# VH-VL binders against Late embryogenesis abundant protein 31 (RAB28): the designs that were tried, part 28

Target 1, 262 residues: Late embryogenesis abundant protein 31 (RAB28), of Arabidopsis thaliana (Mouse-ear cress) (q9lj97)
Amino acid sequence: MSQEEQPKRPQEPVTYGDVFEVSGELADKPIAPEDANMMQAAETRVFGHTQKGGAAAVMQSAATANKRGGFVHPGDTTDLAAERGVTVAQTDVPGARVTTEFVGGQVVGQYVEPRPVATAAAMEAEVVGLSLQSAITIGEALEATVQTAGNKPVDQSDAAAIQAAEVRACGTNVIAPGGIAASAQSAANHNATIDRDEDKIKLIDVLAGATGKLAADKAVTRQDAEGVVSAELRNNPNLSTHPGGVAASITAAARLNERADI
Short names: E, the ipSAE of ESMFold2; O, the ipSAE of OpenDDE; V2, 0.75 times the mean of E and O plus 0.25 times the DockQ between their complexes.

## First folded at step 18 (VH-VL; framework fv_masavibart)

Design Q5 (from Q1 with heavy chain R98K, light chain S34R; at its last look DockQ between E and O 0.36; V2 from the best seeds 0.00; counts 0 for: pae E 2.9 > 2)
Fold by OpenDDE, look of step 18:
Structure Q5 (fold): chain C 262 residues (1-262), chain A 119 residues (1-119), chain B 110 residues (1-110)
Amino acid sequence: as target 1 above (262 residues)
Amino acid sequence: QVQLVESGGGVVQPGRSLRLSCAASGYTFSRYAMYWVRQAPGKGLEWVAVISYDGSNTYYADSVKGRFTISRDNSKNTLYLQMNSLRTEDTAVYYCAKHSRWGTYMDYWGQGTLVTVSS
Amino acid sequence: QSALTQPASVSGSPGQSITISCTGTSSDVGGSNRVSWYQQHPGKAPKLMIYEVDNRPYGVSNRFSGSKSGNTASLTISGLQSEDEADYYCSSWAGSNNYVFGGGTKLTVL
């Protein structure tokens, strides 16, 4: 009768400081199940899957241990994580993509994926290819979002991003009745009353034909992208942008325009 | 809805000329680059040419360079391919395709028009 | 003009995942916004399935995904269905003001 050694109940909770190089108040906080879930969701959004040995996995393990120890309960979240969010952000630098994972504003993980530096020839080819087009407009970027996130239910972050985009496209802070921003806000409000995602209004319903719905349009700039990103982040409790979403599309457009030198 | 409709295909003898047209609709034609891509019977896709949105830049595959001319009339929403000095190896279905603003890919294709070069 | 290298054929059973590779050079598959994938059924025009935006691949279907490592791009089709039986082509803008397609891969669903 092999006495299954009952895993020794942890005597102390696993804290963020135990598993990550964090400081301050966060370091002493037990890792909660919802924190781990948020990280898992964030990783999945960015990578398409959870990273093996990544922050999410570590946090899940810790949270599980903490549950076993009775230090945390299902549904618990760390106040710092709740207030400041759990985010995974990617930044492209020459020769690499850097992914940084944050809990409550502190870095808990960082991954560097080497990317081959494009040869001069490749760069030239890219520029040539991009130069075949006129500058991408805000309206076009919004329309493109339909392809990447068209089936996403519209939420407040989307609405905010769309509003920001419209404002920048039109150069006015006035939300036009029946405009994209108004439609998005209406959709977001409506969706908040609906439980099933399949019944919710989707981005495609709002952004289809966006170029024709804008009173004015312009080429996307970096500043435009920053404004839209900011709007989306401020209105997302997770403090993240949706992959392929509105902010992502505008950002991509801005980057392409910059690379094309247009 | 974006639509591309090729026309002008047919049977021609080697050395002859043929002009293909592609009528575009459902989008702002003048804002997008356009491609010709061909496919020989039972073979793969082969890029033929590309023209910038304003027609200021054109590039050709080596196989057609000096013989084919890509052009466009934005006022007519029409893409053209002038094919001169046709060869038997030019036999293919010719597709027009729309360039995407988001990169170097073709997001919409026509149904193609068959060009047969035979003696 | 050297075509991108693809396997001539791949096969899989319904529900399986298959991957098609596309190998080029640093002048074509490399870089940003380069590789796209097209599906072509017999007698039909090609259809865009995967495209790259801002160094990220996007698919027109959740079952289709793209990746790139070095000079090799990959198309993965998950949950293989009979309707997926088709020819698949990768493509990329290449150096010297050129555009290239892969040789194509015939996917058979067994």
Scores: ipSAE 0.672, ipTM 0.842, lowest interface PAE 0.7, mean pLDDT 89
Fold by ESMFold2, look of step 18:
Structure Q5 (fold): chain C 262 residues (1-262), chain A 119 residues (1-119), chain B 110 residues (1-110)
Amino acid sequence: as target 1 above (262 residues)
Amino acid sequence: QVQLVESGGGVVQPGRSLRLSCAASGYTFSRYAMYWVRQAPGKGLEWVAVISYDGSNTYYADSVKGRFTISRDNSKNTLYLQMNSLRTEDTAVYYCAKHSRWGTYMDYWGQGTLVTVSS
Amino acid sequence: QSALTQPASVSGSPGQSITISCTGTSSDVGGSNRVSWYQQHPGKAPKLMIYEVDNRPYGVSNRFSGSKSGNTASLTISGLQSEDEADYYCSSWAGSNNYVFGGGTKLTVL
């Protein structure tokens, strides 16, 4: 029996919660070396290089510290990063390109790149163009989701968002049989039993022709958009909305209606 | 299925008038702005006019301002172009086109009607 | 007075890619995202191919793409096919009297 040396207090692992504003199971996970490698690869695919001081760099530093402390080994990957992925997504908005970085479906970084600024003449033309149209309705905004997310499999967050939209369009809390909320909920339930995304029912299958499927319709308001966003968020395990999805389309419509005073 | 059908074209002498019509179907006409665009034989596209969904705003190319009037009848799903004081340079195929919901572009076009202004 | 400048013609062989340029000003191209592209076959009405610089309408082939750099917008057609032979117009809106089309580009597929 050899006498062990009195241990020095070991360094605690650096977790995702220590360095990022994340929650749930991910917050307690030590940052692993392969997680950092995946983010570096994702940043390189999108930017052509890793971002100085960005999420990949922070994760690499944390993973190195964890390796030196004996908390992880080279090649280790957290289960959440392996299962749900490490992704980098870009969204263009007026005046900027927004890049968002995810680990396990949670945001760990966001970057805003300025886009070309609008001239005064271009802004005047936009205002004139907006004055030419009538207000965008909830049904029209739902149809627009086909353009940006039509091939997305329907999930519970989509069904909740669509239900919130239909309830607001029709002015009743009762889901109409044969309405788009009913179809979306049925699709989400069906898809939960299907493993391959290719075999799942897609948003286009539910949302195409949404204006004709709603019992009533109305112009999208800011309050409508807030309600739909809230519904999508509460029903997404990652506590996020889908870029180009239902909440995004309703929000875009509300913003256009508000700017045009339609 | 969005469908736009122009009519009212023909041969007319300079200085006279002609009225074009565009019958719209397959969408809620009263929610969308509408355009007239023309194309002289062998030449490119030229915007002529636009009218807002409710008819309250109209805009014209300088080449036709004061001579042409765009109008619409939402109860008949019909767009009009009244062309007065016609000139030889007004000779063209005239298209009507539908404004998009989401920006200033023309997502559907009619097949056009020919106007020939000749002595 | 805004004018959009396009080359009069371009040509390419089947399977190749070509790019059509559309040059304007900061008010109609450089500082604006309202550039659109239309395809017109002989004797037919124009058809929308690209809107707001780089977006494709549902149902338009992914062989068509758009981009913008400075005051020049570009339409790129990859994997050229004989049916792509047509005239192509860019357009923009820069004010109440200033909806303009480019002069058009005739694409020949050799």
Scores: ipSAE 0.201, ipTM 0.552, lowest interface PAE 2.9, mean pLDDT 82
ESMFold2 (binder alone), look of step 18: mean pLDDT 91; pTM 0.934

Design Q6 (from Q1 with light chain A94T G95S N97S N98T; at its last look DockQ between E and O 0.19; V2 from the best seeds 0.00; counts 0 for: pae E 2.3 > 2, placed apart)
Fold by ESMFold2, look of step 18:
Structure Q6 (fold): chain C 262 residues (1-262), chain A 119 residues (1-119), chain B 110 residues (1-110)
Amino acid sequence: as target 1 above (262 residues)
Amino acid sequence: QVQLVESGGGVVQPGRSLRLSCAASGYTFSRYAMYWVRQAPGKGLEWVAVISYDGSNTYYADSVKGRFTISRDNSKNTLYLQMNSLRTEDTAVYYCARHSRWGTYMDYWGQGTLVTVSS
Amino acid sequence: QSALTQPASVSGSPGQSITISCTGTSSDVGGSNSVSWYQQHPGKAPKLMIYEVDNRPYGVSNRFSGSKSGNTASLTISGLQSEDEADYYCSSWTSSSTYVFGGGTKLTVL
């Protein structure tokens, strides 16, 4: 060719694992152009706009690099995105609206938005509220699920989410007898033998007083929320989190802790 | 599970002082902001004060500012209201209430203690 | 003080729906999502019924609902029962460092 060098060609595809904290089969998949287009559409549908620096923007940049490197073609979709989808789910929790973005059933983005307000008085109420509280703990977020989903029958996805939360709060993968994870697993197993929902054990029965039931507790982090969401999702036939459920409450706490700098 | 028990009410003359206490149990007291709310006989609810979980921030209704002091002792799971320069208009049942962790509302209330200010 | 206006009383028959209004300004109700509703039976402490305009705590009957339009928040009780007879208070922040209750509404079930 002439005196001008060609641009450096990528030697390896940019995978989901390179840009997001995902695991398993998805982590090794190159990000495809249609995956990025689907996420952009989903973000626009839910937010009314794309998120600056959000999952769609990251996916588009990666997909462009992959196309230049010859690892994907226009119109390509990752098998997992095609089969399990690219989705955005919203959940309302106390004080916030939580939005979670998924590719192939795994979280690639999470956003906590304050409930919309129209005046300075609502902003002042938020400031006073932030001055009154400390960081929300995993135990407190579990208890908050009582407010948003306490009458929900406990199922396997709830038990998995609660287990993930408890092991992160306590710093061990061992489920303590008499802990909330043990209670949730027992409730899920029991409920499988019960026909009528009104007779089933509910989330309030296992989550009330969660802070007192945990051997240890800690402030909720983004990583905690991702782990709990993944556990709930992996064990939910709908491949999504429950509205107002365990993962939603943990995610809201993580985002409020980040905003409050507590 | 959550229980709030007020004490320290009584009959006093105008200009005197009283100290109210609120004993908390059934939750981790040191994690929650706390309120005092009062209700004059036959009247509605009136917010009095709020204190942050660690005691570092306090807010008062204009009607009591400068006369009342909200405080807490997290080692004793106890909320206090020091009421100085009492007036007949301070006659009320005084409730303590727990601030939600998630917003500005009161999710649990005590049964109240009566303060009567009369000559 | 009480900056939120509620009717002094409302009444309804068993099985009917009733609505209690709470009117403020754009600085407390219209532009705020911190409106809450409390129920108080005679001689008892208040109980939280609705928080943040329209959210119902666990254990509160779905017969209770909240809403807001302009500067007026509303508590609606459907399927009225004799146990609903009580005083009802709305509340909100009206400015920095000031929290207020409405004047209260006595609900009578006829």
Scores: ipSAE 0.279, ipTM 0.594, lowest interface PAE 2.3, mean pLDDT 84
Fold by OpenDDE, look of step 18:
Structure Q6 (fold): chain C 262 residues (1-262), chain A 119 residues (1-119), chain B 110 residues (1-110)
Amino acid sequence: as target 1 above (262 residues)
Amino acid sequence: QVQLVESGGGVVQPGRSLRLSCAASGYTFSRYAMYWVRQAPGKGLEWVAVISYDGSNTYYADSVKGRFTISRDNSKNTLYLQMNSLRTEDTAVYYCARHSRWGTYMDYWGQGTLVTVSS
Amino acid sequence: QSALTQPASVSGSPGQSITISCTGTSSDVGGSNSVSWYQQHPGKAPKLMIYEVDNRPYGVSNRFSGSKSGNTASLTISGLQSEDEADYYCSSWTSSSTYVFGGGTKLTVL
């Protein structure tokens, strides 16, 4: 008579910090059923289905466990999720689509899907169209980052990338006290002292109007992109670039400029 | 906020000329290529012309080539379409649209201005 | 001018998924990632829904997606809603330095 080991009631609630790399107040919050439902809905909206092993699935499992433990009740939602929402956002970068999942403004999942690279013939067809516009500048690329990663808290990797971008744009290694690089660094430093992501300075706060904040601007080159990517990577403990982030935007700009033969 | 406002539409007789304008605001106009697209009543969208950001390059649909001229004044943030030798088939709502910086698509459109060519 | 071919009309019920195809020649659609999709409600200006085959602009519902196979681009609308009833146009640059629109597809939500 195999004593079906009754699944031991969790002694502690499963929190966001237990299952995701989140920090601050969210990390200590038990995952609630409605949070999971919101994520499921968001994933379904973006992917057409819930991702296997994705954030929604993880959250559902956690929420279920929490219900069993009596830590949460049906219909419960985390205040942070309720206030800031659960969102799934997609950003296109050259050669890939990055999908990021957020709870309360914090990343809980990220997926990278490769995108087909246009054939040479396809590229030729687009050259005329691409040649109609001016070269994308570093400032423009930075501003574009607001659209793809505007709500991301500024961290050291972002600051490094922005600094690299500014240096490339201005042709000087001198960081202007009121420049975008300085602002980014300040933001990153500030954010490091803040526990709640919602209270952190976001990329939008730094990069909005970036073209006007640069002392000089120039068309993005491959070399510029490489420099910015390197800067971001070196200052990211994960040794990765943020999808839709600064390096990604600069890289995208570089690629477009190259395709346009600009 | 990006805004495109077309003007200059009206009723004209065949063979006459008309000049359309598109006033752009909310962005750096001089950095973006611009399009004219038209739509005849009850019909689909038809590309008319495109002009590069600096006005150095222009392309036209065959249907308007030699008759229409796309131009721009970057100092005035204005796109133009000079339409000469107008025909009844030129009757349409004319839209100006902005070429995106990040591809080969039209990311913003005006509300259009109606051009009616009738005897 | 080479034209992109779209079905004249498609229909679906609320909640369903529909697909609109856009077929061109290799010079128009097949080899290019320049396919874009626009939504147009009656009496309104077109709105960009998809660019570069499968990219969604900010603010566009994730119910809209794009894909391409061979010389055919497709717009898929999932979870069909009444507000989706509109005309849809595909467009692309061609190798002949022209820009072309498809003939448009009228989507009816039943």
Scores: ipSAE 0.683, ipTM 0.845, lowest interface PAE 0.7, mean pLDDT 89
ESMFold2 (binder alone), look of step 18: mean pLDDT 92; pTM 0.939

## First folded at step 20 (VH-VL)

Design S1 (framework fv_masavibart; at its last look DockQ between E and O 0.35; V2 from the best seeds 0.00; counts 0 for: pae E 2.1 > 2)
Fold by OpenDDE, look of step 20:
Structure S1 (fold): chain C 262 residues (1-262), chain A 120 residues (1-120), chain B 110 residues (1-110)
Amino acid sequence: as target 1 above (262 residues)
Amino acid sequence: QVQLVESGGGVVQPGRSLRLSCAASGYTFSRYAMYWVRQAPGKGLEWVAVISYDGSNTYYADSVKGRFTISRDNSKNTLYLQMNSLRTEDTAVYYCARHSRWLGTYMDYWGQGTLVTVSS
Amino acid sequence: QSALTQPASVSGSPGQSITISCTGTSSDVGGSNSVSWYQQHPGKAPKLMIYEVSNRPYGVSNRFSGSKSGNTASLTISGLQSEDEADYYCSSWAGSNNYVFGGGTKLTVL
C-alpha cells in the first residue's frame, strides 16, 4: 500500500510579493479568495472576460493554494484590498489603450492594446478634436496628470519625472526653490517616511496649478517626452512608467501635438 | 476654480432673436474649445455647437444650423450663442461647457445653465 | 442625429451594482473611444463621470466604471448609494462632425 505522499502542505502562504511586483505591506500579505474574486469581477467588467494568465487567474490560483494550506479561509479579504479596492482601469493614450490592474493601489498587471484601427468615424472625431485644441504644454500635461493619477502618492520616480519636465519646460537644469520639482522631491522624501498611503502627499498636491508654478512653459515635443520617460524609468525599480502618470501624460501630450502638426 | 456662468436667457416670441453669454473664469479661456448644450424641459441633453479655442472652427447640430452662431471673445473670457429665427422647440436650458484638452472629446466643466423660453 | 440608445430607467437597492447600457453604431460608440458619461441631479448641471470609455476624472468615486463592447458602452455603479439617484447620459462623437448624447437613464435607488 504505497503511502501516497500527501502533497506537502505549503509551509508558507503565497503572498502578493511572490506573484506580483509589489512592495510594502501588500507584498507580505497572503492572497485571499475575495481578493481574487474582486479582480475577476473587475476584469470581467472591463474586458468582458477574465484574462488568461492575468492577475485574476494568478490570484485565484494563489488563493486556492492558500486555502489548502489553511492560511486563508473562504470569504477572507486582504485588508488593503478591502480598504483601497481591487480595480481595473483603462487609459487611452494616443495609439494605445492601457489597462492597469490594481490591488490596494499597487499595480499587479498591465496590458497595452493597440488602438483599434480608427474607423472613419474615429478618424473624423480625432481630426475634429485636434482642430479644437491648441498645442499642449508641459505645464498643461502635468496638470492633466491630476485627472489620471491625482490620488497617487508621490514617489521618487514621480519626482524625477517632474524634475525632468520642469527642466525641459524652463530650459534650465537648475531646480528653482519652491518650484514644482523641488516640491515633488520634498513630497517624495516625506512620503518615504510615512507608512500609510492615505497620509502621504499626492500628485494632486504637487501638480495642481502646474502651469502657474513653472517659470517657463512650452509645447511638448517627442524629445521632451523621451527625457521625462527616461527620468521616471531610471528612478523606478520596476523600470516602468506609471499608467496615467507624469511620463505617460507628457508622452500623450507629445503625440497629440505631433498629430496636430503643432 | 473653473467657473462658467451663463446669462441672457428669457422669454421670446417665435421668430425673434436672442443672444446668450457664458462668462468663464479660473482658467486660461483662450486655450480651450467651448460647447453649447441644451436641455428641453423634462427631456435629455442635446448638443448644439462647439467652437475651437481660437474661434477658427465651429460645428453645429443640424437642428440649429443656419440659425444659431457660436462665437467667442477671448479678451473678455466670454462665449456667445446668437440664436436667430427661434422656434418653440428651441425652448430649453442652455449650458455652456468646456472641452477637455486632454485626449478625446468630452465636456469636463459645465455652467449652471440659462433658460430660454420661446412662446407665442 | 438619433440619440444613443439608453434604457429609460434602472433601479437598485443600496449596496447593489447596476449597469446602464448605451448602444450606438459603428459610426459613434463602436467607431471611437470618445464615449463619455454624465450624471445629472434634478435642477443641476451635468457632471462628467467617465471619459474615453473608462477613464474616471479626479474626484469621481471609484464606484463608477465604464466599459465598451462593440457598439455598446456600459456604465457600472457599484455599491449603490442614495446620492447616486440621478439621470445618466452617455455621449460620443459621431461621424460628420456631430456630437450625440444618449436619451438618458433615470436611476432610482430603492
Scores: ipSAE 0.506, ipTM 0.761, lowest interface PAE 1.1, mean pLDDT 88
Fold by ESMFold2, look of step 20:
Structure S1 (fold): chain C 262 residues (1-262), chain A 120 residues (1-120), chain B 110 residues (1-110)
Amino acid sequence: as target 1 above (262 residues)
Amino acid sequence: QVQLVESGGGVVQPGRSLRLSCAASGYTFSRYAMYWVRQAPGKGLEWVAVISYDGSNTYYADSVKGRFTISRDNSKNTLYLQMNSLRTEDTAVYYCARHSRWLGTYMDYWGQGTLVTVSS
Amino acid sequence: QSALTQPASVSGSPGQSITISCTGTSSDVGGSNSVSWYQQHPGKAPKLMIYEVSNRPYGVSNRFSGSKSGNTASLTISGLQSEDEADYYCSSWAGSNNYVFGGGTKLTVL
């Protein structure tokens, strides 16, 4: 009934690998209409609206093209989106809010909303701060978590995030018996038997002195932050990262390192 | 376990020089910017200087610019303040303090201070 | 001359809430998220109580809170205790290579 030009039909499906930096089985999956609907719902839960330029909009465009091409049908969902979920997590850090979007446990989007600065003096303070410091390492970001979440009881999501951080700092998937990940897992297990939060082992008890406890260390990268956020999210019964927690600190460090080009 | 210990204060006459030291321990000194802040007897806090983690950037209060030099030796975990052409108004307790790793300019750990008295 | 103006003194009774103001300009308070507050007991070094306007570092009681409205930052202490009696300083980066402290406020717990 419309007088609109109809787009050319695609000759091949638009897959997750075509539009996002994903790997494995997900990369070859055509983006399906229900995948996009699930992401839109996840974005709306977090933002109160669909995020302009976010993963839901990209997925809807791809799903529409795939439907026109006959590669998917209305109501279709990829197995990985159905089985492993579609989530949006916000991580609050000093100076920014970082949003990470996942399909099937893989990042399909991450964006940073910096805090507004309104004056030349505020901008100069930020520039001076960046000029004063070197690239932030994984160990330093873990220690910084003490300031923002040090009195939080250690739970399984913290232990998972700390393990992800330590293995990335050391370049190995082997958990050292005296390492921070081992201590965090022991604390999480202990705390599961304790009813009162006052009596639980806290993040400060595990993370204080993290730079000295790691066998190796490195500057935080965006990929490191994505991995740590994914680990914390997978193990959080509330399907969110803890404000000021491990993932938040690693994400903040990655952002600062990217802005400084370190 | 962060500890900052200042030394090198004392009584000197106007026009003379002193060098203050701040020994750092309990953290990786070479990763953090450092401050000097002073407090005249009975008065408030006054920022003096800041130096970047590697020593490549320094900033000074106008009241000391040209007379004081902040420096560091990362191999010795030590911060310095060279104070030349001292005046009676430089009389104060001098604190060293550690810059936070986050954006913003605030000091998360302080030393106990060392007293400098400039008097004839 | 301080670029940040604080009252010289404030007082309150135990259990009361009090507020200490720190007034500057749009360049050091109004447009800055780097406002910090320090507590100093007599003969002691300053201690960081609030950073980035409203954040508490680990070990600082939730009785302390910070806020900002326009060009005025505020430190509020609820449930006032005798140990809170001290001098309090706000600080910010004043621009053009200047870090500044307020003149300080002496808190007396009556």
Scores: ipSAE 0.292, ipTM 0.607, lowest interface PAE 2.1, mean pLDDT 83
ESMFold2 (binder alone), look of step 20: mean pLDDT 90; pTM 0.923

